VHH binders against DNA primase DnaG (dnaG). Designs and how they scored, part 12

Target 1, 371 residues: DNA primase DnaG (dnaG), of Nanoarchaeum equitans (q74mb1)
Amino acid sequence: MAKFAPVQYKYIIKAEFEIDGIVDREDIIGAIFGQTEGLLGMELDLRELQKQGKLGRIEVEYKRVGNKTIGTITIPTSLKAVETSLIAAAIETVDRVGPAKARFRVKEIVDVRSSKREYIRNRAKELFVQLLSKTAPDIEELRRELEEAYYSKQLIEYGEEKLPAGPLVEKSDEIILVEGRADVVNLVKHGILNVLGMNGINIPKSVVELSKRKKVTLFIDGDRGGELVLRNLLAAGADIDYVAVAPPGREVEELTNKEILKALKSKIPLEQYIKNLRISINNDENKEKYKELLSKVFDTKKAIVFDEQFNIIDEKPLEEIDKLPSAYGIAIDKILDNETYAKIKGKYQLILALDSNVNAQERVITLKDIQ

## First folded at step 23 (VHH; from w1 with Q102E Y107R)

Design bb6
Fold by OpenDDE, fold request of step 24:
Structure bb6 (fold): chain B 371 residues (1-371), chain A 121 residues (1-121)
Amino acid sequence: as target 1 above (371 residues)
Amino acid sequence: QVQLVESGGGLVQPGGSLRLSCAASGFTFSSYYMNWVRQPPGKGLEWVSDIDRSGGDTTYADSVEGRFTIIRDNDKKMVYLQMTSLKTEDTAVYYCAKDRWEYGTFRFDHEGQGTQVTVSS
């Protein structure tokens, strides 16, 4: 349940500040009171307003960064919107804290009542769906339809990273993880409401955390890009339970309802997916090229880098692997370990090794994979 | 109480055919999509096929597409799976399952013991 400000307050002023000096909370608060005094008349004097209970306690959070003090202030008010806005504006005029130059900026004024109304609305919907479930337990299709009707098909923001998500991402024991916002939009449109999207190349912390609490089905495009996404997730420490794959050459964002459901119903355990990938390598048209490159490095204690056509660009002893240039791929005469991987991470799209003890983000092919 | 009773399994040679049946009771049959799922030896549950409420729309896993046909009879509360061109990979315990939707996720509810299908030369 969301925490709400006391009922007596209508608005919350949130501001951030930067001070060119080391100051404490009392200094900051003092500056706010002192420099706003008289600016708006006696009726809007902050001290007077506090005495009257129209202004709450000024909360200050701050940290020291070098020779600066940076932080935020929070001020609850029971004033009208106009008065609150005036107070907020006045705070931005504070330009000194003690001897130090200061800058205050109002980030937002929060309407507490609006937030409560939103909460009530959402909670009411949830309770209603629960009630229906109890009264009509034997009508699953109807339940689904009603659930979709009462839960907004609007995307929500999830986590600190504000990731795109379906409204049931927290309520569901199982979630669908997709690559991007467009995928989320499409899935939500078609009634998949327990979906979470990643907004970038980096795996968000929130995704990793959520994956530890829920069963996760990774839903990837029907191309090679999906494999890379999976590898990145695993490397980041995410727990993936199942993998669903769009039809070959298709993107999740463009799938129809029927295609989505089929893909999800056809999900396979992660282990099985990985196994299948290995099998696919055996059928890879470039299998012979992989063998050739690995054969060249075998028992040489060298690393070879190659381009997209599998032409050798450079070679170095393993001790000098860090001196090799970036290229499409690298073949190494060793078991890929964390130490070696740290030296080559991000430089290649394909890694050929004798074996691997790491969860690499790149495609890794080992001797076992090409047998 | 929900009951799903599967039958029709057996031993068959590769390339052979079988017809599975599922008798449903204890719920409003026509209100549910019906599914066939299977569990191969040493593997998890695998979805095979589904059919909508009316029987007008069907979907199949890629592995069985073109070989299997799902049919339902709402009057008799029966679901069928006609299997043709059977492969060794089709060896599994087959279950009839209804869809369950809960908080944005669907699940397969199979209540029966399943029927064993073994494809072997």
Scores: ipSAE 0.725, ipTM 0.916, lowest interface PAE 0.7, mean pLDDT 86
Fold by ESMFold2, fold request of step 24:
Structure bb6 (fold): chain B 371 residues (1-371), chain A 121 residues (1-121)
Amino acid sequence: as target 1 above (371 residues)
Amino acid sequence: QVQLVESGGGLVQPGGSLRLSCAASGFTFSSYYMNWVRQPPGKGLEWVSDIDRSGGDTTYADSVEGRFTIIRDNDKKMVYLQMTSLKTEDTAVYYCAKDRWEYGTFRFDHEGQGTQVTVSS
């Protein structure tokens, strides 16, 4: 029987990675083989497939920037599309290289026969990154700007509302729900790919529907604004399973990798988060002052403003709320709605109300919070 | 075959101290971040602490920061949790675990039998 030309590769798996540490090529390759070992059974084991010539050599392009290693992996395969997709998925489970936390994301699976243009496009991206890294004296800042532009192109639009989302929001059984686009970009930059953002003040129907099909972790800022987001979601009928909270005074969009991972590892069930809110209010040294001020305004159809010592400065009917002076805080005998908030926003640091349906920037304490 | 064996739990008075141990085998221990997680009575798992490959970088849940210390010994393939100033809310079964993420979700990937810590008068 005559010798034949070697089997040509049918697909090329292209994956990108970010590693929170300085590692060598061999560490990266070792992690890929080591952490996928046994996942797909013997017939699709990567070491065995390479021994059989069904996987090509793993090519790794990487650079070290700051205390991080980033790059891409290219794996040629002669396997069929389904088998290639299973291997690509296994590679996405690699979450560490040596001691460093890592994130792997399959960028594309290129059909060699029909996707030559896409291969050339991705190669051009790699060459451009290499050129920039060699010429910039402040490489970390340029890298950040390019990463932001790059990862913003990696977002998808979800639902009719065209919500910003990470590329894996549809595929994952669990999602991370965040307030806005900047949060989504930051999480995707750090390898959190099952994230969905909300824009505007109305709760999207697509978010409510998705929450009934998937487990949802709501990841909120460390200020009081995040509590309103949760309340509005629940009022709209969303099924929130867990809450993760950014460190006090920090926003999700500004968190470092370590802060993101800690917050997500520390997520708690919704019921426990609600209990914690009630305990926190009970331990607030000013809780009795809040109760006193709310009771003074209750059923009077008035608003009162007070100073930082909780002394009343002025009092007017609700119809004249816009005539009250700026102060430390205001207590109102009504539900805080958009109309009322528009008249008082930016004038106070603390708002006491009967209830609230507004995502205010200021701290809002309601009767339900005090009980 | 991945194996994690926790030990060192027991009954302790509030304010007391304990040191938990985890013996690891069946995987390249020094290549992974390691975690402690715990399960309080009638509740789900909650994360306590992690430690990087070298032992130089540690992270703690807010509820235990300043009271617990995670330590590893790569030569002996051991992870420890030194607990001080124990509170009744620290009562739980404690597990060690290899670090694992599925997309943005932390997974408790492997578990031994765990070790019971009970803080009571």
Scores: ipSAE 0.453, ipTM 0.852, lowest interface PAE 2.4, mean pLDDT 80
Fold by ESMFold2, fold request of step 24:
Structure bb6 (fold): chain B 371 residues (1-371), chain A 121 residues (1-121)
Amino acid sequence: as target 1 above (371 residues)
Amino acid sequence: QVQLVESGGGLVQPGGSLRLSCAASGFTFSSYYMNWVRQPPGKGLEWVSDIDRSGGDTTYADSVEGRFTIIRDNDKKMVYLQMTSLKTEDTAVYYCAKDRWEYGTFRFDHEGQGTQVTVSS
C-alpha cells in the first residue's frame, strides 16, 4: 500500500562561512568534522551519524574573493528537529580551517517535508481540476499516481538503456536491483537510494556491467517468479551476491518501510537462495502434476491450458497460443521467450514451459526446476 | 571506543531456552536501534532481530518469529534476546550490533566476541 509519505531526510542545514585564507573543499569538510568531534557526545557525532546514514554528504559551494574563501554548506539529516538544531549549533563553533580563521553561521534549517508537501499540493490541484471535467478515477489509484509523480522527480537515469535508478547508485559500493520503475520509486520514497531497476528490458548490459563492479542484492516480489529473474541474470553473466524477498503475496512496489527494511536485513547469499528454491519446488504438493502436464505437452508443438484442479480445459498448437482461453495455468512445448509471453501475458497465474528467458510476472516452472 | 559484550550462551537440548545479554558502552545507547545477528557454523552472518530506540517496536526474522523476544533496558544499556523452543538450526555465535545502514545496505558488522549457542541432542 502506497501513501503520501515523506522522504528519508527531514531537514537540511544551510550555513554560510567566511574564511580568512585560501582553502580547498576537503580542508573545509575536515574542519567541520574535526572541530565538532566529541562536542555533542557519540550519539550526535557527525562521523557516526554519517556512517549510520542519518547525516548526508556535506556539500560545499564556495568562491574566492581576494585572500578569503566565502561560501555555503548544506547538510541533509534524517534526525528530529531538536537534534538537527544541536548539530547546527555545533557547526557554528568551527573557528578555523587549517591555519585560517573561519566564521560559520547557520542561515536556515529547511524542513524538507514542507517543500515536498507544496509539490503534492500543487499537483493535486491540477489533477482535481482534470477530475471535475472528466469521469472520476478511483481515489486510491489517483493517490498512487500522485506519489509516483512526486518521487519520480528524485530518480536518475542510469546507463545507455536509461534505467530508472536512485541518485546514489554510482556512489555506493553496493546496489539493490529491482524489476521495474515502480519498485525504484517505492524504495526511494522510503530512503533506499542505491537502487537500480531493470525496466522491462530483459537483461540490460548496464546491469551486467555494474554487477561485476559492485555487490548486488536482487530484491524480488514475494512470489515464485524470482528464480526466472535470477536465472536470466546469471545466464547473462551478472554477479549477484544476495537475494532479498518481499513477504509472500506482496510486491516490492507496495511494501511499507518496515517490510522493506526487514526484507533487506533478511537478505540471504545467492547460493542459499538457490538451495531454498530447489527445496521449495520439491515440497510443492503439486510437483507431480506439473511434471505430468509438462510431459503431456513435451514434443507435441502444443500448449495446454488447465484449471485449478489441473484438469485440461483446452489445447491448441503453439501457433494458435493466443486463441487459448484464460485459465489458472498453461503448459507449453517451448522455451518461454518474449514473443510467446506477449501472447499469453496476464491470462494465467501459472506457466509451465521447457525453459524460460523472460521476466514474467506470473509463476513459471520449467523442466529444469522439477527434474 | 564502541563496545558490545555478549553473554548468556551455552549448550541446550532442542526445545530448551536461553537468555542472551549484551552490555553496551562507548556510545549513546538510547539513540540507536539495536540488532541481534548470528553466525551459524560454516556460514556467514544472518540477521535475527531488531528493536527500536524505545523498545516498543520489534522485528524478527521469519525463522525465529514467535520463539525469540528482543528486549532492551536503556537505563542499564542492555539488550537481551530471550530464546525459547530452540532448534538445532539455531546453533550459532550470536552478536549484538548497533543499527547501521550505508545508503540502503544494512551492515552486518559486529563489535563484540559474541556468545556461542549450541543446540544438540
Scores: ipSAE 0.454, ipTM 0.853, lowest interface PAE 2.5, mean pLDDT 82

Design bb6
Fold by OpenDDE, last read:
Structure bb6 (fold): chain B 371 residues (1-371), chain A 121 residues (1-121)
Amino acid sequence: as target 1 above (371 residues)
Amino acid sequence: QVQLVESGGGLVQPGGSLRLSCAASGFTFSSYYMNWVRQPPGKGLEWVSDIDRSGGDTTYADSVEGRFTIIRDNDKKMVYLQMTSLKTEDTAVYYCAKDRWEYGTFRFDHEGQGTQVTVSS
């Protein structure tokens, strides 16, 4: 729920900054006040404006990245649009925080009223649909039509990461999680409004958080890439309840309405999906190779690294597993645990282990999987 | 009250055929997509097939495509599932379910007791 700024404020200035040094919040705030002082005249002095209640508290969120401080500032104002814009521009002129060089960039000025209006509009639509549903329970088709008509098939941004999403992502008890924006666009186009897309390779924190609150169906492409996505999600701590899969060789972004509906209706519980994957492993043409590699490391307290052709490249004792080179895969004479995984994470596409206690991002095959 | 009553299940040999029936009442039957779903032993609910309001469009799970046929009679408020070339993996309790659309998600409302289908040699 976008925390609506107090009714007192009309606009919110959102800016990002990068500082070439380690600084604290007070330093940042001080720099903003100090360097903007006198630039816009006395009438637009930030300190004076704060005293007058026309400027709210400057909120600063920051993190340290190496020797840099990176973050965001949020400044609510009750000023006019022009004045707010001037202040925002002035903030961008801040070029130092303490002794460190700094860069400030205004990301946006948010009109709080506009946001509220939008919220009201959307909420009104929702309430209307709910009302109709209650008054006419046998009008499922009408309900659907109304939902499609009233809920703008417009994508929204979700979370701090500004993830592409359908308009009902927050309102729905269940969500559909897809890999990217294109998938979201396609699903929304076809009336799936409770969809959330992931950006990039990293699992967004907002996705993980949302997955804890909602029932999640992961909708993946009809290729092996979907497995990797699932693994990444699980590794990140996301709670996935169901998995829907596009037809073989098809991408979610390309699916027709009928295909989408079929896929979603055909969703399977996560546990079942995982089980199926295991079965697939059992039928894997490389099963014997997996067995061979695991047999080689079994009771040796060693790790073996191998290439895509399953040729052994290197071997080391488990104690020196961190010294092994990156390769296609690794076989370890150990139950994969967090400690071991931390040492090998990202170095291999395939991990063969006796067993696994870790939700690895990589494909993990255990003795149980190949029996 | 929505009522769905399934019938027609039984014991059949692999390769055999069965016809399931579902009698619907308590709602505007012709206004809803109808579904067959099944619950295999030890597994969760699995979608099998659906049919649109008019009966002109049908969809099937991949596992039953080409073997099962769903039909409906809106005048009689009946849904049928003709099953052919039955396999052991088709063993399940079969339910008729009304299609419910909620915020972009399809849900299956099954109210009946289901009908047992057992495929065994």
Scores: ipSAE 0.740, ipTM 0.921, lowest interface PAE 0.7, mean pLDDT 86
Fold by ESMFold2, last read:
Structure bb6 (fold): chain B 371 residues (1-371), chain A 121 residues (1-121)
Amino acid sequence: as target 1 above (371 residues)
Amino acid sequence: QVQLVESGGGLVQPGGSLRLSCAASGFTFSSYYMNWVRQPPGKGLEWVSDIDRSGGDTTYADSVEGRFTIIRDNDKKMVYLQMTSLKTEDTAVYYCAKDRWEYGTFRFDHEGQGTQVTVSS
């Protein structure tokens, strides 16, 4: 091959070999090219890569010990870490040189700047053996699996709002949207890499914009707070396609791997989730009483407190809501906001309101929930 | 090439039982979780159950838990779905699928034509 413009190699594959026989350097190099031909497809064919200058000359150092040939090979490459790891794994499949049995083992892949990519080397070796079984997945699937192994447990910031995200949210045509950073951390640690978090009930513009060009699965906690997140997203104009829900009483941030995968596999279309929610409220034996109380406060500018039998205990104008006694529940002629919630927090077990934009610890039922 | 052939569907009465089979070829069967998914009339695909590589760990959708059992035989490259206490809501075309995730999105990788299960009086 003629001399070319300077090329800087990124990685050096170093492998050891032991051959049960007497062979020459040309036999060793020939076996490497011959036994890897066709294993990784034309884009990673070793002869083609060498012609393109992406794979350097294979250097072989060996000596004869008895009737064996033992040594090392060195292969420089300008390929990225994933492709280099695939090449390294292919070399380990070489099991003969001429008539002699051979064993090749990759000792290391040297990266002059970072050793973070060594993590994927072992995965590439395991997955490449699957390709040799003739029942292995295609090269595209293998590339994705290696990317996932490389990115495990790595978070990034997304958009101008610096939202917590898994590293592959931009590459996926579908994303999983969660409430906060702790949810993102838990999902990424379990290998869910196309996840994006939000700042609680504050809906960033970047989330709304992304939802209009990607399919979105909203993954919410198994409590009332998750329903509030959905409501605020819809009010902001986000295009939510599916909903996945944590088990009752569980938060996404605390789920095990099995619980996460089950919830994601069990996702349902948004319209079905909303229908299911309304059917559940319709089956609540107290539904009609919620309607009655909300109707009584509607457009009155008042709040009403009631007991467990839904008898009215007291009522006052909304301006005096802090003067109402503690009770089983309260109904208010207002959208529940942070200022109002601060005045009633901890005084009631049930809050009935026209709507809500807060994540209350108590059960909140709104006018839309009971229609 | 990946091939999945479902069979064993049919018409059954509510409360009845049925056993579905899926024959797999063209991939290393024992290296993958296997799934059953179903498509009810006029609806999209929904996940039913999965089973790990060894067959020891299984997971079920809430709607079928306690009624369905997924089983695999790695030597024969078969996965089965034993269904009992069938309900009209279980009426669907059932597919088996190799487990596949794209960055956290579960992909239905059904290659077969599926097998129809109809639960009706």
Scores: ipSAE 0.557, ipTM 0.886, lowest interface PAE 2.0, mean pLDDT 82
Fold by OpenDDE, look of step 23:
Structure bb6 (fold): chain B 371 residues (1-371), chain A 121 residues (1-121)
Amino acid sequence: as target 1 above (371 residues)
Amino acid sequence: QVQLVESGGGLVQPGGSLRLSCAASGFTFSSYYMNWVRQPPGKGLEWVSDIDRSGGDTTYADSVEGRFTIIRDNDKKMVYLQMTSLKTEDTAVYYCAKDRWEYGTFRFDHEGQGTQVTVSS
C-alpha cells in the first residue's frame, strides 16, 4: 500500500541540500526559517504558517560525507499550488547554514491528492474486476478490458534469471511460453499478459519450475526453429501442455493481434504436435536422403558425417565417433544413447540414428520417423 | 444458466454441405465472441472458427478456411456454421462455445451436447 501523507496536506515540498560543513538538524531548520523570514511577506512566513497549521513539520534527513552534510528536506503544506511554489523557491535561496555555505534545490513538489487519486483509481479497477468476477459473470468483455487496463502493459522480470514476462505470469493458471523478449513485447502489446520469455538457448530453471505448476502453451515461430525449442524444453524437463505456432514463415514478434489470437485458439496438445512433426518428417523432401544415409551406416558400426547438401564428409567407426569433425549432420549405426550423445553434442544440427533414447537438443530423426 | 444447444449435424458424403445451428441463452449473447469447436474421434478439442460480437469479423482455422462460414444473429441469439466441401477429416462432434477470458487466457466453454457431423462415402 502506498504511504500517503496526512490528508490535511495538499502538497509536499521535497528538496535536497548540500552544506559545506558539519551541521545538525536544528541548524538546518533554523537556517530555513531564518533566511526565508521576510522574503515573501508576513502571510507566507514559514513560522506563521506552521502556527496556522498550513505548513507541517519540516523533516530533515541528512548524512555526513567527509566535511559536508548532505540530505533532504520534506515539507508538507496545505497551501495553494502557487503559495507552495513560492515557499519552495524561497527555500532554494538559503545559502548558508551557520558558518557553512549551503545549497538547496527543490527536487519536486508532490501533489498528495494526485497520488491518492492514482491509488484510488488503480485500486478501484482491481476491486471492480474482482466484483465482476463474482457478481456479473455475464460481463466477460468488460472484465477483460478492465484487466487489461488495470495491469500495465509493461514487462516484468521473472525469476532469478530476470526473464521478460507479462504481468499476469504468476496469477494465471496458464502461461504462454515464447522464445525471447521481442515475442513477449509483442504479445503484451496485444494484451496477452500471461507470457514468459526465455533468454538464450539454455532453458532457465525458473521456466522448468513454473511449467510444473502451470499449464504451458509454447508459442513458437512458424519455422523449423520451433522444433528445436521444444526439444530443448523437454530435455530440460519442462512440462509443455500445448503448442501454438505462428503462421508459416512468420515470427511471433511480428504477429498482428488477429494472428496471435488465431494461433492461440489453434493451439494443439503437445502429443498431437509431436505426431504432426513426425508426419512432417515423413513428408520431408529430404526423406529419401535420410534413408540413404541411414542405409549406408546400417549394420556397419560406423558413423557418417555429412554437409547441408547431404554429401558425406567423413566416416569413422562408432568407437571413434568423437574424432569426427563438426558438420551439418551425423548418421550413426546405433540407438542414440546418453553416452553417444555426450560425444557428439553440439557438433551437429541433425542426427540420424536407428532410434533414440535421448532428449537431444539437435534434430533427431530415427528409422521409425521415416517409415 | 448458460445454455448452448447445437443442431444440424448428420451424415454427409465428401464434398457435401451442412449447416449447423447453435441456440444460445442464459447470457448476454451480443457481448461475447462466439466459436465453433470440434472434437474428432480420438482427438482433443479443436478450434474451428470464431465471430466477433457484431458479426463483422470472422476467423477460421487453416483447416477449414475457405470452406466454412460462421455467422451470427444477435436478435435471435443464434450462431451458424455453414460447412461446404466437407472432408472425411471434418468428422467430429461440433460444439458452440463462447469465449471466456481469464487472466489473459482464452478458454472455450461449451455447455451443449454438441452435434455429430460424419463425413463418409
Scores: ipSAE 0.720, ipTM 0.917, lowest interface PAE 0.7, mean pLDDT 86

